# Designs tried in a protein design chat: VHH binders against Origin of replication complex subunit 2 (ORC2). Part 43

Target 1, 363 residues: Origin of replication complex subunit 2 (ORC2), of Arabidopsis thaliana (Mouse-ear cress) (q38899)
Amino acid sequence: MEDIENIEEDEYGFSRNYFLAKELGGASKRSAHKLSDIHIVDEQELRETASTIEMKHSKEISELMSDYKTMYSKWVFELRCGFGLLMYGFGSKKALVEDFASASLTDYSVVVINGYLPSVNLKQVLLALAELLSELLKCKRKSSGSLSKGQETFPSRSMDDILSFLHGPQSGDKDCFICVVVHNIDGPALRDPESQQTLARLSSCSHIRLVASIDHVNAPLLWDKKMVHKQFNWLWHHVPTFAPYNVEGVFFPLVLAQGSTAQTAKTAAIVLQSLTPNGQNVFKILAEYQLSHPDEDGMPTDDLYSASRERFFVSSQVTLNSHLTEFKDHELVKTKRNSDGQECLNIPLTSDAIRQLLLDLNQ
Below, E stands for the ipSAE of ESMFold2; O stands for the ipSAE of OpenDDE; V2 stands for 0.75 times the mean of E and O plus 0.25 times the DockQ between their complexes.

## First folded at step 21 (VHH; framework vhh_6fv0_2)

Design w02 (from t02 with Y35W; at its last look DockQ between E and O 0.35; V2 from the best seeds 0.44)
Fold by ESMFold2, look of step 21:
Structure w02 (fold): chain B 363 residues (1-363), chain A 126 residues (1-126)
Amino acid sequence: as target 1 above (363 residues)
Amino acid sequence: QVQLQESGGGLVQPGGSLRLSCAASGFTFSLYAMWWVRQAPEKGLEWVSTISTGGGVTYYKDSVKGRFTVSRDNAKNTLYLQMNSLKPEDAAQYYCARGEPGFYILTKAPSWMDVRGQGTQVTVSS
């Protein structure tokens, strides 16, 4: 019991330390007109720099990897106990996690998910896991007298139906599992809430174990308390490798990422399009004000109300506050104090990004 | 068009060696884990080996472990299978297969894997 309590305390402490350690290599000062263009150029330079570092210290890195190998038996034990393993630290952890799987998980089925890619078909992952589980359970049941109904899976079934199947069969043996390795569970293919909920539900299946890596300092913000403590059950392992991001870096230069808190014009437009037309128009008033008043610390909230009411976009302060709450929840707007000490609203985007956003919304 | 073209098969005496190649085109080869599978007469497809996208992780069916070596050259878009100490039971039509770019199974080929080539015949005779 003390191990469970200590692990939870250590998990929170390691999360704080992870934020601090990750900031070392994540600084960026770029002003970007098009993030995709910058990422392509930066990727080539980043790969060359990381490769040079690897060459200079290859012996020390190899010795570090050998030290991590001494932990593999503990990691297998932790998986047997029902924990997920979360690997963090500077450098690509892909080779380390793959070496762990090939050296210590040879008796298990292993599925690898590449979260660093632009997209991943999670339904196909679930179908593959259902096939693997069905084969595992058929091996344990060699009699037609089995009473396990509903083990058949259908490719046309919903993801929820497939997850229900994965939760169904039990053997009670904690050593009988399928391991799912997730490279960059914080990566672009997996960051959306629906994907994270699917992975959390998957991790709670009795015959499924997760081993995952993260690189972004804000990765823990992807999860609520239930996901962390009741579903993923992470044990955090600090495993800096200093290895180059040879594969991951083609798709996203992780060293250049500052975090997940900033919004781009494209991301902001997608969020705004999910709101009512009146909400969008209130945001446009703020955006136009900020562009025309670059010397001010944002737009006073009372002025936004007055302008929005004049244009019939809101009928009351309550309606405006509802829109402001939605904007703040999506990080579209921040509060800021002007020189008079009044609370003002500020869009945390560059002027160029705001102009592009307004063009997208007006089209 | 996605293409997988196997080559390098032939007749080999027991204990001999053979190297199969799989030339890939029409897709970004380095994004995909690859499999070797084989089919003997009147048998279904049997998994032989798996290799990760970068080539650093390999898995083998127990009956070929230690005798077969899978490798890849992502610059040449080519997958290889070095087969040593060949046995009569290894005689089959060999195919390479591709998975989804977003995920793969290291320890076996799934039923949805993409087998597109004609295969290459390996025959082992005394």
Scores: ipSAE 0.400, ipTM 0.714, lowest interface PAE 1.8, mean pLDDT 74
Fold by OpenDDE, look of step 21:
Parts: structure tokens; sequence; C-alpha cells
Structure w02 (fold): chain B 363 residues (1-363), chain A 126 residues (1-126)
């Protein structure tokens, strides 16, 4: 009996280490080719070039997509039964899932999470879901004549509180749910255990149904047995599309190219572009400050708060901290204490890279 | 600079059709869900339609369902709204807006609209 417990810990350790190892670019033998030597093709050039690529087997792919369309009713039924749908297979599944949602989920509220982005704010997602659910429940109550007056405000609540609300009373109405579409639940912003646990908890809510895609073969390693069977309750659908990863792939080269200042700036730009406008603006304040004060250890956190608040980019210290957490998680910002003992924030980029980044953000 | 520019508005008779366009620049258009919203005189901003990043998911206000069609061309960085069977109640300033890139709700007027254009005027008159 002792031997079975040790195997589970090792599997968990391996999955965590695998994702960490992918994040932590292991010391693989640095090809002598400096990433700096990689001519980063302009996005426009890439798009133009990509547009010239003729799709092979267009007829067969069309037939395949038509076949998948015949399964949409089944998928809806599965969702109604309380299952989550996990879409896997070769090729981008974004268009397929979107087509399914458009065609078959029109009677439901649909929330889309773009997990392929480097940053996703799950707290904001949960807040939005809570608000949406509250509205849906209110509408149902009005139809039943019970005017419950209480506007539940969620912005000040913890993630746990929000999730608790979302778990709500099990409504006997199997058709009252919000569909959450997750493009690339195995995406870079969602791979961390905390995010996955949050998503698993979300999926276990009676009024939530998940439709998710995965592209990594090892994506299932993100989940333990409880997550898979009790929380997500996945039905696996093999749906290879052979479609190019035009949207999802935009972020791949950037993760690999961590080596050059230019690439780092570009990566930073992509990450920042995935943030909320307010998050971007907060970062811009920091960036501008650092450029204006190159000899300083960075911008004091209190000063950033004051500046961000004055410009209405943040309403509270908690909001700022949320942004800062995102920045730190993506290594966009580092913390250092100055000579006065104040916590200061700095961007670990060269001034030139920061200037370029600001240019890219202002475009 | 992030910019959205609406066009295609005009005067049309009841039952007529218009096609609105929104040209996007200064951001990766394909990463954002897009919205059409409108504002009639003395009314607030109202949601009209939403389209997902890939264009596969479309949502419409009930009053425009079956009459309006939202589409996008990501290669051209352009959003479209085909408006058929126009009614006097459809007269408004129409705006395109982008949503948050990380997540969006398809059924609600995004409180998350961070960028919108100057709008294009649609007038429906006999």
Amino acid sequence: as target 1 above (363 residues)
Amino acid sequence: QVQLQESGGGLVQPGGSLRLSCAASGFTFSLYAMWWVRQAPEKGLEWVSTISTGGGVTYYKDSVKGRFTVSRDNAKNTLYLQMNSLKPEDAAQYYCARGEPGFYILTKAPSWMDVRGQGTQVTVSS
C-alpha cells in the first residue's frame, strides 16, 4: 500500500517540473547561433507571407469540419449533462470552438478566455462571471415574482469569496449555465498550478460549463485525478483541424527568443498588450519614470500608486498590487530597495528597449 | 497610436441597407474581440453586436438579430457591420470598439471597451 502513494507524488512532481522546465529554459546547449541573429520578421510581413501560403488539402479539411459540425448537438447535450469539453488534436482549434459556440451556444451566456496570451487576469474573469451570474439569477427570480433587492457587489471580494458565490445553490435548472470557452487552457498564462486550480474550481460550479482546447501533448499533466474527474469532468474530444496556429503561434517565438534586448522588448510588448488598458498605463508610468531617472534604483511603489491613482488607472492599492503581481510574474518588473529603504520598481530592460517598448505600446 | 475609424454611415429609408466598416490600426487587431455599439439621440450607449477574435462567434442584440451581420477581416484589420431591413429605431451614431484581449463576455455590452472610434452616423428616415 505504501508504494502507490509515492508514485502519485512523483507524477505530480514530474508534471510541475515539466512545465517549470519549459518556462525555465533549461540550459540546453545554446546553439552558437545567437537569437540576436534571428531576423525578427515584422508582424506585417509575417501576415503577408502567411496569407500567401496555400492550404493543402482544403477539401478534406472542409469535410472534416463539416463532420465536426454534426457533433455540435452532442456537445451541447454533454454540457447540459454537466460535463466539460476538452478539445484536443493537431492544429488550431480556435475556429472550431468558436464556430461551435456561435452555432450552438446562442441561448447561453458565453465568456471567452484567450489562454494563449501570456497574461490572463483570472480574478477579473471571476468577477465578470459573478456579475453575469448574479444578473442571470435576478432575471430568473423576477420571472418567478421574488424581487430580491440585494445588489451583490463583487469588486472587493476575494477570489475565494467569488468562487464561493459562483458555486451558489445548485439550481435544478440544467439549462441555466454560463459557458466559459478557454482557448488553450494549457496556455502560458494558465499553466501555473494556481491558475489551474482556480479553473478547476470554477468548472465545478453548478452554473459554469467549460469548453477548453489544448495543444500540448503533456497538457493533461497539469491536472490531478480530482481535477480531471471531479472538477473539470472532462469529456475528451479528438478534433484535429490541421489549421495553422496563426493566433496562438504569435506568442511562441517570443518565449524562445529571450536572448536579445530587442526580443525581450518585443516579448514584453506582447505581454503588455495582453494586459488591461489600465495595466498598460500603469506600466507606462513606470517606464517613463525609469527613462527619466536612469540613475535611480527605480520608481518607489508609493509614487507609482499616487501617479496611477491620480490618473485613475487604479482605484486602490489592491488594484495596483494586482498589476504589479502580473508584472512580476512576467518578469517585466523587479523590486529593489533604495537607500532610504523604500521598495522601488524597475524594469529590467535597457533604456533603448524601454523606449522601443513604449513606442510599440503607443501604437 | 491605437485607432479605430468607422465609416459607411448615411441616410437610408426604412427597409434599406447599410454596411459599416471599422478600420483598426496601432494594435494587433486579431487579438481583440470587437464590438459594435450605438448611441441614439438622448439615449445611452447600447450594445449592438460582438464578434470574437477569429470571427467565429457572433452575438447580437435581440432587436437586430436576423437583420444585422457582424464580420471581420483580420488580414485587413477591418470590422464590418452589414445592416439590413433598417428601422427608424436603428438611427444612431455607430461606434466600433475593442474588448479586452484576455477575456470577454459575448452577451454584454463590454464595460470593458477601452477604445472606440469617432463613430459613423446612421439615419433612417422616410
Scores: ipSAE 0.530, ipTM 0.755, lowest interface PAE 0.6, mean pLDDT 82
ESMFold2 (binder alone), look of step 21: mean pLDDT 78; pTM 0.807

Design w03 (from t02 with L106M; at its last look DockQ between E and O 0.36; V2 from the best seeds 0.57)
Fold by OpenDDE, look of step 21:
Structure w03 (fold): chain B 363 residues (1-363), chain A 126 residues (1-126)
Amino acid sequence: as target 1 above (363 residues)
Amino acid sequence: QVQLQESGGGLVQPGGSLRLSCAASGFTFSLYAMYWVRQAPEKGLEWVSTISTGGGVTYYKDSVKGRFTVSRDNAKNTLYLQMNSLKPEDAAQYYCARGEPGFYIMTKAPSWMDVRGQGTQVTVSS
């Protein structure tokens, strides 16, 4: 019994040490270069330039990737045993994990979550998973001669109900699971406690297996002990790839503050386009209000709620707050108090940028 | 408005090739996984191929592996399906469909694909 506790401490210790080492890794000389000094290069120029960058150590990287391929069978086995896989290390792990899934998880349904995006609709993910599971279970029942109970429809169900369905009876069949690949479970779309809790609950479902990647040093702080050991049940895999973060790096919110009006609008548009249609519409209400009231401190939150509700973009204050949290997290909106003490929301963009943003969103 | 428009379908002989295109508009194309699905006469909608966001990891139905190639040009907001060695069984209405924000299914088309084009007809006849 003592030996199992020590192994857990060592794995936890290693992960902690890895992230500590990244933290302790030298005070990168804060480049005195103000982000404002960064000439935001046109995306096309960046792509062209990036294409000309010769990958250093291509042979070694190829060998490393080849070595990782030899581990795929082990990873599948670990999934079959009921573990979640947590991929960590320097470099983008997206290609590796996708290659693994493509090569080794072909017998399973695989859902991929792009956590590096600004937003992920987890409810839609759960719905998709529920549908997949329902189909999987139906196929198994047909093989066993049991009468197909009616088509369970999930779209009207709550997240909790869907999760409850996904928790369904533990099938003795170790091979009856759906794989959920999460690129950057520590990504901006998934960092919030609610999302993490949802993912943890999902991971605890008997028919779900998670394969996730992390890149942030503080990623482990997202989880409590219960989440790590009882829900996610992570096996840590150190898989540095040294691959550039070409996809994951595109969504840095900080880019909104210092770019040209055009670039800021474009960046904001990208973020907004990743949001739900309702989220976009709520933002549009705010944007239109601000354009119509340039001398005001912003749109009162209550007015935004009323307007959003009237247009059926939100059903509750909680829903609106969720959108607002997303907007704030991406620095798309700021909160100020007006002279009356009311909380007001404003978009920290110029009127011209907002106009451009609205044009981009309406395309 | 979100729109998908398929093109490139036609009549081809067995063993022939077609290249389908799907023009996307009204959304940030690069942020979405894209699907090709097809529907043959008197058959249901079936998944053909998935291409992921970004670098475009590709997935194919077993029956089309090695013959079909999905690709995307994010700069042009266009999805492609190169179909080689076409068989009579490939005859169908082909649709381009957009994935959901932030996630996709590798080997299956979601049943609730709300955003799809009008399709393009592929006929394979000797």
Scores: ipSAE 0.795, ipTM 0.912, lowest interface PAE 0.4, mean pLDDT 84
Fold by ESMFold2, look of step 22:
Structure w03 (fold): chain B 363 residues (1-363), chain A 126 residues (1-126)
Amino acid sequence: as target 1 above (363 residues)
Amino acid sequence: QVQLQESGGGLVQPGGSLRLSCAASGFTFSLYAMYWVRQAPEKGLEWVSTISTGGGVTYYKDSVKGRFTVSRDNAKNTLYLQMNSLKPEDAAQYYCARGEPGFYIMTKAPSWMDVRGQGTQVTVSS
């Protein structure tokens, strides 16, 4: 309910730091300057890569996991200081986070949320947390021998009442915490804004500490400035595991591959908008042809020239070739020869990405 | 319909071992964290152990740590409890229980869980 206009620079800086950490953690080449490089990642390719990496480097992966284990005491300290922990990196982080919880959070109550599932009942989670906290507070009060409260702190049915209870004052030391582990906070069960706002409010509760993982590079777009800086208070940990998604992958496609198609269209639209209007119109003719002929290998160059000439977008073959050179230089178009030896042009994007491109260009 | 069937109980001398099994049907076993609970004749249900959906995380009541091992085989829809160094206080009717889809509590079984099987009796005598 806050007006968030004109605060994008802090959010952009946060998003920039996330993307820079991803790039520094895994990339040494400038491969993202071309549309085809942005477009080529898919879920099957990522699954195959993860599987082959684990098979070929099992000893190195085991050493990597052992190295992460040396960080567990620091992670516990960060949680006690009130930070949320956000785990990112290539491969399934489920086993790592579960090992951390079982090895280092043994003195705490731990609740695990599986965000990779198609549905999660967050109200039931909140009720469970309230019941756990109620039992912890009764046990701590009994141990201290103080029983001066005249009323039960029983959880309410309303979400606001439950969250108020979870944010209530602590008696004595700060050891009365419940740690909530969220596997794939960016997962399909949790992506909606209402779920994310609920999780952000939960993370700000005095009795709650949050550990979460993400797999999608655009996960920070789920959060506004208030959620990031005043509620989640994330510490970002780059923890690539290269582990296969044995459990998560059963229930949804890899989030990174899914988001690449929409962002590929956005990147292509930016490049196309830098071209002349006639160049954009020539590209639109090719795009519309490819959408209407999904079984073909692309549009013959002669047909593109004829269509563009008829609409007065080009005056000559030389002008068309100039536009085609620009398209090829930006990797917007690939050239292939069909069985008849004709040069054909193909946009290396999915039909859905091409449709989104056309929508963006028509605005 | 959801069904859980426990087996493998019996009479054992102190210090002996038993392996309990829980066969699950009527639901997608791999989506649920699973629990072992037990009940002595005059007591309510007592939480014994928790195992995560994939089997990678286990958690135990303090009195059984180091002696009991919970495991699962998601391909066979079966939950196991290996009980070593059994003591007379471990004698009880043992039940398996499932958690909620989508979340679970590592440190205890939730009070709202439904025990569906008849359980399997573990008796420890001198």
Scores: ipSAE 0.535, ipTM 0.758, lowest interface PAE 1.1, mean pLDDT 75
ESMFold2, look of step 21: ipSAE 0.526; ipTM 0.755
ESMFold2 (binder alone), look of step 21: mean pLDDT 79; pTM 0.811
ESMFold2 (binder alone), look of step 22: mean pLDDT 79; pTM 0.817
OpenDDE, look of step 22: ipSAE 0.755; ipTM 0.893

Design w04 (from t02 with F103S I105S W112S; at its last look DockQ between E and O 0.04; V2 from the best seeds 0.00; counts 0 for: pae E 16.9 > 2, placed apart)
Fold by OpenDDE, look of step 21:
Structure w04 (fold): chain B 363 residues (1-363), chain A 126 residues (1-126)
Amino acid sequence: as target 1 above (363 residues)
Amino acid sequence: QVQLQESGGGLVQPGGSLRLSCAASGFTFSLYAMYWVRQAPEKGLEWVSTISTGGGVTYYKDSVKGRFTVSRDNAKNTLYLQMNSLKPEDAAQYYCARGEPGSYSLTKAPSSMDVRGQGTQVTVSS
């Protein structure tokens, strides 16, 4: 009994030390440069410039990656044993995890969640997983001669129902699982408690295995003890890559406020493209209104609701509020009260940026 | 407008090779996983291959493993499928499809392949 308690302390200690080390190392010199002074370089220019940057220590990094490759079999074994893999360390781990999946998870169904994006539809993820699992189970039953129960349709089911399905009967087959790769489980799209709880529940499903990466020092704060030990069942893997955060860094919300009109529009477009079609459409209503009424403080929330409802983009005020919360969280929309005391919604972009954004969304 | 345009299909003999291309426009190509799917006559749409956003992960249908290679050039907004050792059973209309930005399956085509091209015909005949 004493030996199990010591292992828990060491794992917690290691995670804590990693985050502490990151906090201590992050005393980067507060650049006196105001974010407003950051000339947001055009993405193309950035890419071009980035392509000219010689990677320092390329040999050592290559060796490091080669070393990690030798661990892939172990990682697969750990997944088979029912553990989740948590990848942490300095640098983007996206390429490493992708290489691992490509090299070692080819015999499994794999679903990827891009947590570094501003928005992720977890319901869609669950639906996809349920469909995959249903197919896998059907294939196994056919091989065993058992009568195929009817096609379970999932689209109309609640998230809880889908999760319940995914929790399904524990098959004694240790190799019958779907691997869920989560790039940045601590990313902006997944940081909310509800999302984390959903992921934790998902991870506890017998036919699901998670491989996740984290980059934030405070990522472990997202989880309670139950989530960590009973649901996620994390094995921590220290895998610094020193790779630039080329993909993950593009989605910082701050980019919306301070970039060139073009960049801001592009960033907004990326965020919006990650939203549901209805969310996008609701935003388009707002955008079109703002363009048509440049002298107003924004679109009254009630008017947006009416317009959205009329077009069947929202079914209730609650649904609209959900979209608005998303917009606000991504700084796509701000709230202001007009002279009449009405709550109005405005997009903090120039008219030109909004026009460009609409063009991009309609493409 | 979001567009995908497939090309490179044609008539080939068994054992021959083709290279399909898919030109993407109207969206940030590098943010999306891409799929190849095909539909043979009197058959349903079937998944062929998936490639991740950066191209680091590639998955294939078992029947095409070792013969087909998916790749992408994000700078050119182009998806490719190199098909070697083609068999009669590979004859189909081939489509490129876009995945969801937030999540995608590597081993299955998205159910809502809302964004796919017109396809390119691959015929394998002696």
Scores: ipSAE 0.626, ipTM 0.853, lowest interface PAE 0.6, mean pLDDT 85
Fold by ESMFold2, look of step 21:
Structure w04 (fold): chain B 363 residues (1-363), chain A 126 residues (1-126)
Amino acid sequence: as target 1 above (363 residues)
Amino acid sequence: QVQLQESGGGLVQPGGSLRLSCAASGFTFSLYAMYWVRQAPEKGLEWVSTISTGGGVTYYKDSVKGRFTVSRDNAKNTLYLQMNSLKPEDAAQYYCARGEPGSYSLTKAPSSMDVRGQGTQVTVSS
């Protein structure tokens, strides 16, 4: 008889197990709007507690994540109805939200914004969304009914112009949307009022749906009444994961301090493990292609984009280019031109090193 | 109108080769993963092969692996299936199929396929 009427409440503040039990109890109630509990816990303690909890309570955490998976079809329905999904609770929600997108949003285009990074370029995100929407609308219209006025790009347009395009009246697309996943919508690069107003305006576009996470105590202070009730239209989901912030907490290249001249399989694995799961999966596609095509100069960039988009690892060229930039900055990949003059991507490792790298990533 | 037109079928002897084509029109071909599906007499539709939007990732049913090769030419809006070492059990009506718009496949075969063509008959006899 662990619950109802006689739940002990004396273990405040110091006990990490009480804190875990309180958060698990809240999650089992499916409370979508219990934000007051967040205001007690220090952010640093949350990250340390998540690491400790995983070591002690892996079984309970795994069961909790399985329970969240049973909610995925309801979350898809809520997105179709026009709501935004706001995920809050103790621990990193990155893996949960990415699993939801990979498992349940397979029929939709997905764009990921990593708000935990020190800088995010929202204009580039909006450009990618405009390009993706244009491609989707071509599928709904004959090629002769194109939206393009010239060159089909928006490089010189203001953010207001791009948002106006996204708000455009496009009747006939009621069940087709692009899902924008925002990890840490309350992150440091996104906290300014202009960024939040941009995200709110984006959320109000008829073909856009948001799924976002928050971690900071004062996240609700970012939004006024209009943003919450008319633009974001949040459904608040309490989803404590107790997962460590392994990716969000470490944002530096793991190139060794002694000055690297070449990557080894072990060094490459360490660097790849510091990247997002989607970035790792994009790299795996390239690695497997290179192993299966030893007579080629690498994988054409267009083919990598297509393969990555098919698997929901990217939804736009902008997202792929971001991953490629990270790969190049860490010396994980080099650019070559093939016999046709196409840009191709090559991992500068031997086939044996690439095989070992893939083994390390999978185990 | 979205159209898929299969061609290249015919009569071939066991161990022979045949190349099927699927011409696509009325949609942006390069945005869709494409599939080959076949139907033998008195059987349902059977998945044969999948190719990604750019052509770099392919999947095959185990019974055709190593004998069939799927490819695509996005500039010509055309899907191909090269069939080598044909066996009597490969005889069927072959169709190309389109995935959902913008869909991302997590499996070798999709849960649903958009079959729109009339198909092309492959017959294997001695």
Scores: ipSAE 0.000, ipTM 0.114, lowest interface PAE 16.9, mean pLDDT 70
ESMFold2 (binder alone), look of step 21: mean pLDDT 80; pTM 0.825

